# Designs tried in a protein design chat: VH-VL binders against o27280. Part 367

Target 1, 266 residues: o27280
Amino acid sequence: MDSMNVPEVLEIKRIVEESESVKTFIFSWDFRREVRPGQFVMVWDFRDEKPMSVSLIDPVRSEIGISIRRVGEFTDRVHGLSEGDLLGIRGPYGRGFELMGRDILLVGGGIGMAPLAALADEATARGMRVDALVAARTADELLFLDRLEAAGVNISTCTDDGSCGFKGFAHERLLTLEENHDMAAVCGPEPMMFQVMRILDERDVPAQLSLERYMKCAVGICGQCCLDDTGFRVCAEGPVFWSQELSRVREFGRYRRDPAGRRVPW
Key: E = the ipSAE of ESMFold2; O = the ipSAE of OpenDDE; V2 = 0.75 times the mean of E and O plus 0.25 times the DockQ between their complexes.

## First folded at step 16 (VH-VL)

Design He18 (framework fv_bamlanivimab; at its last look DockQ between E and O 0.73; V2 from the best seeds 0.71)
Fold by ESMFold2, look of step 16:
Structure He18 (fold): chain C 266 residues (1-266), chain A 119 residues (1-119), chain B 107 residues (1-107)
Amino acid sequence: as target 1 above (266 residues)
Amino acid sequence: QVQLVQSGAEVKKPGSSVKVSCKASGGTFRSYGISWVRQAPGQGLEWMGRIIPRFGRANYAQKFQGRVTITADKSTSTAYMELSSLRSEDTAVYYCARDDQYESHFDPWGQGTAVTVSS
Amino acid sequence: DIQMTQSPSSLSASVGDRVTITCRASQSISSYLSWYQQKPGKAPKLLIYAASSLQSGVPSRFSGSGSGTDFTLTITSLQPEDFATYYCQQSDDTPRTFGQGTKVEIK
């Protein structure tokens, strides 16, 4: 079954340092295996396997980039690797973002900017006007600012400590921004996404949000990534959902699940 | 618009070292790298190494490994290249250039620092 | 190390001529190829990046093409300010390496 979707072992071609805790690992990629912004891959370090966001999609150079935040034992080991070292990659998996209209708002918190950076590249390549609200705790944790600027994205920043841009939460900054976008794409801490979704719904802006849940199989068979009320499998029907799909989900923004599947407050 | 301004020309004796500075004006390094490239009289361009000043990590061409040290001071937006155990073959113009981590092309360049090694 | 070989090493041309310079990499470098112009006593100036992307402020008579191992810089109507030395540079791998240069001289 899953033996036909075994990780492909790939050489790390380049490592980009995005912040003290985030690196982007770039690999050669055969684009006969299609990749869209918002999809994820399973990264295997020959001991463990974890889902990671694709942040760079370059069919012209046949490259993808995968951004990884150092948060635990697995990611510590991956961050210790060098160019030329090997990782296993399987995927991509999940439903990516759909672009519509000519004017898009991106709202990203922390590492949640990774899939949005890939989306920004696609949107600007289509000639869309791209506004991005980039959020983090501190200025040093804001991700992809130089890359987004180089792509022609209009950037607003917010930081919890006020060290860069608006002092406060992303949804608070959003209240002070223009309301006339054709769509929005949102990714970050789930409480942030919930608050942002509510504002966008009130403004009647179509929104897509990318969720994270614990994953085992990544192909929708095991049920570990299911949302409580709908049976949606984040790895198969998501990780990107339209806001109206999420409005039916009681758990969204209220709690999370640990690796054992237990409900834990955000 | 960021500009890179380098320290002035130097004359050095064989066996000594030289340290060339490269200061960003009109901005900071941000997340860009700074590469060092040299050009001997009448010769082509030779990449020596790079630092990403925000993170303090440097890498070097194997030819210069052990003789070159590249550092940066974020507070002054200045990068430095030190070349030790100088030989007459090290006589060259030394350039710094801003280096994108993704694309790795060089723009802008500093004006160059002439280093002459003679006794 | 990836070796970059430019051809020709020098050429003579007149104002208005079409000039073509080639650059060959010893292995595939995808599109990680840049072209620079250098005048005597001056720092190099970026013309083309990503093999074919024209740098801001560079005249449209400059163009780049190619991918993999073979690349070309073309100047469609040579101007007096274009007499200079041109270098290609790969950035696919460390160390970054340059071609030996192509000197474009007045005939």
Scores: ipSAE 0.654, ipTM 0.837, lowest interface PAE 1.7, mean pLDDT 89
Fold by OpenDDE, look of step 16:
Structure He18 (fold): chain C 266 residues (1-266), chain A 119 residues (1-119), chain B 107 residues (1-107)
Amino acid sequence: as target 1 above (266 residues)
Amino acid sequence: QVQLVQSGAEVKKPGSSVKVSCKASGGTFRSYGISWVRQAPGQGLEWMGRIIPRFGRANYAQKFQGRVTITADKSTSTAYMELSSLRSEDTAVYYCARDDQYESHFDPWGQGTAVTVSS
Amino acid sequence: DIQMTQSPSSLSASVGDRVTITCRASQSISSYLSWYQQKPGKAPKLLIYAASSLQSGVPSRFSGSGSGTDFTLTITSLQPEDFATYYCQQSDDTPRTFGQGTKVEIK
């Protein structure tokens, strides 16, 4: 087994509060191990293990950040940790985003903004023009606005309740925005991504989308994250997919499989 | 562009309390914090504490714990620092500054509020 | 608490001089180091953040370097408007702490 598959016990250097339900945990990172926006790591709290997206990549400080939303027992425990506490990290895994062109559009919903925040940093550092559509249920759930603004990203917001920006869903807001992007990166609730992808396809904008599925091994062995018909493993061939690839995935935007392998509608 | 505007100079008696305000204009607090830093005459800078208005929780330097209270009103984009049981040693210029959670550098700064404690 | 020690406490220099100020942390602070300039009667002004990142609008003659415990602020060619007091500040731990300051005076 490759050394990258052995969890490294790391100290939490910093904790950033992104929202009431989201925290970013910052770790020292040896960048001899390359990490790309869109890739994920397996976080181990010595009881359970869960996949988490990398939301910060800082080669200058030799740090990475992992943003975690509080949604269950595992994340409850992790959110109870303090700076100086330990976590196990293995990875990174999966295929990350590829940047192309001069102008990029980011469309993110909720915690889906985590990998996009990292991508935004890279894109702006490369001198790209970045537009970001940031969506959430409420204003208080909008993530990474300050980071994005500081990086020079042009931000458009939308909220379900209209508490900030456009009232409505991301795909509705997208219909009102310009179409002159060279590529798009999308991450968020799958129904959102599905609608956004359709719009981008109609506009002939190349798009990459990051999927979320139940993952167990993260190394393409267990098959828990396999997508129907294609056999794509989200942990190996993904989690970032091109829209052309997802067009072949029947379940995309329609259903997922739970830990028992049962089909669960979105 | 965010600017921080503080309340005016204060003259207080020993044992009394002072409350300084810091209003953000040209933007909202969002996820930024507001730190309070004081500077005694001819002395260096001393961090007192920080609040993240979005969450309403504050952290304090141990030196001031129990004596300082930092609060914020999101609706008016205003942060407050209240210092009680004032002593002559509390005579200083008090600054508010925007505090980034990731880098935690201070920018921008308020113009400062002079607080004089004398009998 | 993390103590920040600047060196020197004061220095005299002339316009055009190269000025170097050092800041030492009592423990490693992983580049969470900022430099500020303060003129009499004014609030501090951010010059450098993340140890070496130049704040927008700050002249390129200012630069920061260092990591771990030792950091340096450099002014390549001192200008008349640069005579002031400079502070380093660590953001690695709470409480945030400042160096005692370095006063740059006219020779």
Scores: ipSAE 0.745, ipTM 0.881, lowest interface PAE 0.9, mean pLDDT 94
ESMFold2 (binder alone), look of step 16: mean pLDDT 91; pTM 0.932

Design He19 (framework fv_bamlanivimab; at its last look DockQ between E and O 0.68; V2 from the best seeds 0.67)
Fold by OpenDDE, look of step 16:
Structure He19 (fold): chain C 266 residues (1-266), chain A 119 residues (1-119), chain B 107 residues (1-107)
Amino acid sequence: as target 1 above (266 residues)
Amino acid sequence: QVQLVQSGAEVKKPGSSVKVSCKASGGTFRSYGISWVRQAPGQGLEWMGRIIPRFGRANYAQKFQGRVTITADKSTSTAYMELSSLRSEDTAVYYCARDDQYEGAFDPWGQGTAVTVSS
Amino acid sequence: DIQMTQSPSSLSASVGDRVTITCRASQSISSYLSWYQQKPGKAPKLLIYAASSLQSGVPSRFSGSGSGTDFTLTITSLQPEDFATYYCQQSDDTPRTFGQGTKVEIK
């Protein structure tokens, strides 16, 4: 699961435009290589390599989808690609989400909805009731609403500017929801996740959260994604963590380390 | 549940233009596309092009490039297909359909708009 | 462009019959294949997507199979309301293309 693999060169089968800044790239996948929601792959454009979440897992069609947000030079290049073009993919890596209970709450912000979309598909396929709180800065940045709805997910939206759904932040919307779930899965901006985790803890809802850190090797060797005090490697012990684990991580919700190893506040 | 309602039948002269509308009710376009498909009398289905209203960008079949324009108004949840330089061969029922980006399947469909081109 | 060829162009069948319609693509389209039913004077109706996924509300007597270039629509037991024209459609490449149609008529 965390083995170092040589990138496999794969053809982009389809490109789905999720938003102005997010595209989903679909690849054929040999499911002898198991992949779980919450795991990530390393995407190689033959110049640079970046970790990306798996947002679609389709064993029937033997396909996976990788959702990529346009945020820099690497992703700019990738977003310039067309169907039929090639990318290198290695993985999957990391610990994915674990499903438990009958009712699950998904709380996602921005591109954080990528792994949660895959989790939603699995949960609904298992006959679970899925509620999703989908947050973004604006209505146009809300992701995967159509997929979630098609899967039978009960959706609640939240936008910073109030252009869709609840006006405010995800944790504020969550406070207005009284129903408890058997478990929650959370992914998005770390300040959001931090606030959401606190609320879920107060409600005694078991929660899993997916962290984002600078990753280089993806195999737990280089240490670039190590979390302070605990020594947790996001690429190996994560990126999905239980709330109890993150409660031991001092930097969670406060700061991260940049490629130079310097502390960068959220 | 989303429904697509198209504008009424049109009778046009050769060389003129026709603009058909497709309004979504019961929801918004969100990330779906709107494809336009026509069907000549007694013939099969022919894809003309697609727009993703959220982005405002359209793609066209080569056969219709330069002659067809597909647009959308997100505020009214309405898509438009304009076909210029009409010919008798353009006589057909024109359908709009919601286009799933993931599957490429069309659902639902509009009721169709009959366009007759005659001198 | 990807050409879609259906077989047969027409067939006659009786209520209760097993009906099979084939669609062949000029090149591999993976599983990006949909089937539609169209009745006279009506818009097409989606039956199957992703080659084998049954659309919500469609009777279970309809099924789709295949991948790559060869696909099949099967009606296990034809019902009176199933007499119509059926189309396959590929969504692997642009332009999207349809088969020429298969008319299922009453024998």
Scores: ipSAE 0.639, ipTM 0.856, lowest interface PAE 1.1, mean pLDDT 94
Fold by ESMFold2, look of step 16:
Structure He19 (fold): chain C 266 residues (1-266), chain A 119 residues (1-119), chain B 107 residues (1-107)
Amino acid sequence: as target 1 above (266 residues)
Amino acid sequence: QVQLVQSGAEVKKPGSSVKVSCKASGGTFRSYGISWVRQAPGQGLEWMGRIIPRFGRANYAQKFQGRVTITADKSTSTAYMELSSLRSEDTAVYYCARDDQYEGAFDPWGQGTAVTVSS
Amino acid sequence: DIQMTQSPSSLSASVGDRVTITCRASQSISSYLSWYQQKPGKAPKLLIYAASSLQSGVPSRFSGSGSGTDFTLTITSLQPEDFATYYCQQSDDTPRTFGQGTKVEIK
């Protein structure tokens, strides 16, 4: 059965340990259901269901990979699973990244590198030149460095504590990098994305940014993923937005909403 | 580029154990695994097990379960393989190899450690 | 366990010859297949990964093909340094398993 709105129960084929807190879960996938970098799936552990970005898209092997950071009860339970265990997956959903030009800049913070790793694979396969700025709080939290290097991506790193690469925030490192890109793709903590977007807009670099919001239905029905002021539904009109689309969104970079709908600071 | 340097040759009696080391030189293990593969004289290659040193998790081929222990010391960038209850059939060259978690290809390999089990 | 069967077990060839070695898996392994070269007294050396991807620093006269259960290593224009034993290895499942090897000898 090929139903996007009912979870398909799949075996975990392989688990890749990316960091102390991040694992990539790999599944067999029938690519009659096409998956684009930047799209997401809903992962169901038979108790709860959460949106996760696809980090590996391999039509040749008929596999997808989903990278999950351990941050709460749901992700704790998923991290406790082994190869051969079952998870439900529905999707893919949302709007993915659009590639253009010959030179792309990726800017990823923490787990935000997951959809960008998938995009990097597609960009290099097309023969594009790919530069990636990979950011984290510490060296131990930098993700996908070995995989990106193997794909021929030119990597710059930054860490808040200076333990690897540039010491500081991603937008500060960005100011010291070459400006000659046809486009950028950005994903990570929303405060980081806001600062990076401002620099890219000033440089007149077309930028696409991937947002995260609370989701339940993933098809735009329940309204839980709506952005203030615009009515954009992250699950339907996003999660990937052009920077110009986000310029209309006052909440971007300023606050988020908890599952109860309350405004909370980032 | 990273090189894997193994401990020297061993001569052992049946019933004893051997512990072979594998040290990363010119780098660290990063997020790669370390697999152990042996080769008896004139024979092919046989995978024994692997560890992901950064995270400390090991798994083993069923044939060696209960006799092999694979460990790692992150501070020295060294992995270890210990094989117990040695018998003459365990005479082989023991290799460590860096193991990519996504592909499962082995590169680079250590130089090998000859282990001879004789009375 | 996934059994890997290589053919032939040995072959004789001259410098300049085209050599093909096959490897069959007992079940589909997609493209999770690597090829290694081993010379006497030395560790194996990775030639091909992902069935057809050439490892950095390996001459382009080596190539790999196949998917699923049937795989081929090809050496065009055999060179003196290519006389060695060649192994395939699957990485689709644990335990990792190797073919029995193919010895390429001087005719």
Scores: ipSAE 0.684, ipTM 0.859, lowest interface PAE 1.8, mean pLDDT 89
ESMFold2 (binder alone), look of step 16: mean pLDDT 92; pTM 0.943

Design He2 (framework fv_bamlanivimab; at its last look DockQ between E and O 0.85; V2 from the best seeds 0.75)
Fold by OpenDDE, look of step 16:
Structure He2 (fold): chain C 266 residues (1-266), chain A 119 residues (1-119), chain B 107 residues (1-107)
Amino acid sequence: as target 1 above (266 residues)
Amino acid sequence: QVQLVQSGAEVKKPGSSVKVSCKASGGTFRNYGISWVRQAPGQGLEWMGRIIPRFGRANYAQKFQGRVTITADKSTSTAYMELSSLRSEDTAVYYCARDDQYEGHFDPWGQGTAVTVSS
Amino acid sequence: DIQMTQSPSSLSASVGDRVTITCRASQSISSYLSWYQQKPGKAPKLLIYAASSLQSGVPSRFSGSGSGTDFTLTITSLQPEDFATYYCQQSDDTPRTFGQGTKVEIK
């Protein structure tokens, strides 16, 4: 087994509170192990292990950040941790985003903004013009606005309840935005991504989308994250997919499989 | 552009309490924190604590724990620092400053509030 | 706590001079170091953050460098408005701590 598959016990250097339900945990990182926006790591609290997206990549400070949303027992425990506490991290895994062109559009919903925040940093560092459509259910759930603004990203917000920005869904807001982007990166609830992808396809904008599925091994062995018909493993061939690839995935935007392997509608 | 405006100068007796306000104008706090830093006459800068107004939770320097309380009112975009059991050594200019959670630098700063503790 | 030690505590310089101020941390703070300028009766003003990033609106004659424990603020050509007290500040750990300050005076 590759050394990258052995969890490294790391100290939490800092904790950033992104929202009431989201925290970013910052770790020292040896960048001899390359990490790309869109890739994920397996986080181990010495009881359970879960895949988490990398939301901060800082080679200068030799640090990474992992943003975690509080949604269950595992994340409850992690959110109870303090700076100086330990976690196990293995990875990174999966295929990350590829940047192309001069103008990029980021469309993110909820915690889906985590990998996009990291991508935004890279894109702006490359001198790209970055537009970001940041969506959430409410204003208090919008993520990374300050980071994005500081990085020079042009932000448009969208909330379900209209508490901030456009009232409605991301795909509805997208219909009102310019079409002159060289590429798009999308991450969020799958129904959102599905609608956004359709719009981008109609506009002939190349798009990459990051999928979320139940993952167990993260190394393409267990098959728990396999997508129907294609056999794509989200942990190996993904989690970032091109829109052309997802067009072949029947279940995309329609259903997922639970830990028991049963189909669960979105 | 966010600006921080603090309350006016205070003169207090030893043993009393002082509460200084810091109001943000030109925007909201969002996910920024508000740090409080004081400066005694002719001395350097001393960090007292921080609050993230959006969440209402504060952290304090150990030196001031139990004696300082930092609060915030999101509806008025105002942060507060209350220091109790005042001593002559607490005579200083007290600053509020916007605190970046990622970088930890302070910008912008309030204009400062002079607090004098004397018998 | 992380102690920040500046050197020198004070210096005298003339307009046009190159000024260098050093800040040393008691332990490594990566690049979580900021520099501030303070004039009498005024609040501190952010000059440099992340050790070397120039704050918007700050003249290019100001620069920061360093990592780990040793950091430097440089003014390439001192201007009349630059006579002030300068502070370094670490943001790697809580509590946040400042250097004792460096007063730049007219020679």
Scores: ipSAE 0.712, ipTM 0.874, lowest interface PAE 0.9, mean pLDDT 94
Fold by ESMFold2, look of step 16:
Structure He2 (fold): chain C 266 residues (1-266), chain A 119 residues (1-119), chain B 107 residues (1-107)
Amino acid sequence: as target 1 above (266 residues)
Amino acid sequence: QVQLVQSGAEVKKPGSSVKVSCKASGGTFRNYGISWVRQAPGQGLEWMGRIIPRFGRANYAQKFQGRVTITADKSTSTAYMELSSLRSEDTAVYYCARDDQYEGHFDPWGQGTAVTVSS
Amino acid sequence: DIQMTQSPSSLSASVGDRVTITCRASQSISSYLSWYQQKPGKAPKLLIYAASSLQSGVPSRFSGSGSGTDFTLTITSLQPEDFATYYCQQSDDTPRTFGQGTKVEIK
């Protein structure tokens, strides 16, 4: 049997409150099951399961952190849990980010900062210079700022309403940032990622972008996470793609699919 | 560069209560917690409880459960600790300290508030 | 509750000496350990967090080591301003607990 597809029941060791709608749940983790930034896990609350961002990877302490935004019934139930309560975790799954060079740019929108926070920790541990553009609708929704500052990350912020940092969209702020990064990692709302990818491509900056689609199996069998131009499965061939892979995908940034497979505008 | 500034010293009678304030200066609490730690004369440090002011969630050491109430006012960036049913053993310096939700270390500390419980 | 035991409870040393203070936890606390310095009439000051990470602005003569249950604070060249009481603190579990303190005195 494939033990990776059976959830392990783990005790919540610690809960960190990140915002009004986001909590990070920390678990002891046996790193014989390696996890890399950009991979995801399926969280099971004994009724349903959903894919969730890994935001903390600490092999030294044998811990991982999983950041969960409250957006519906499942996540409401999970947010109601306490330290000592149990959750099922299966994974990790998918292709993670790959680091290269000495200077990395992170561009994150909302909960998309979760995998980038994990990547920032790895990058700083390697001695890389890390710049992060952290975007949200409001100041209250900016994530991981204190943690990124403590790690030595150079942070730029933008908010749609101007309540913190640059007023406007992430791609607009990006135009005013330093160029010549060796690579970029991008995760957030797909329309934001599309605009950011165009700018990075013009600047000839290698970029990796993390996509999400509706997932059920997490191993690529059910087809729910497919991209219509290439047949890429987000859970198997991604969720992290290089920008050149995504340049062949016309769906990216233009529409999404509902659970029934219909094209729905962003 | 956040500083924690506490209210001044107090002299209280047994059976009464005391409420000590802790105001953040040079910033807000952000997502940090505020812990309360006391130190009796010539003694070590004893953690009493904490609150995460932004989210209003508090917890307490079992020894103080039922006697201590920790609150916060986000608009003024001020946390409060109220200790009731005071006894002479509660004579101590009471510190507030900012705590990290991930690591749990304390930095910075307030200057301390001396509370003397005597007839 | 996790008990934290420091040793020695006091020590005498001269300026320039190497000083070592130990802290033992009653159960594994991984690396969730911090060291503080406290001078009379003052609040404690963070020196070391995460067992071995030096807090910003703390002189490099201070260092921390250890993991699990046994931890050490080392001062490699004691200075006049280092005569103080030192505390360890665990943050692996609630309640947070401190060692009883180690007073470093001028010989």
Scores: ipSAE 0.720, ipTM 0.868, lowest interface PAE 1.5, mean pLDDT 89
ESMFold2 (binder alone), look of step 16: mean pLDDT 92; pTM 0.945

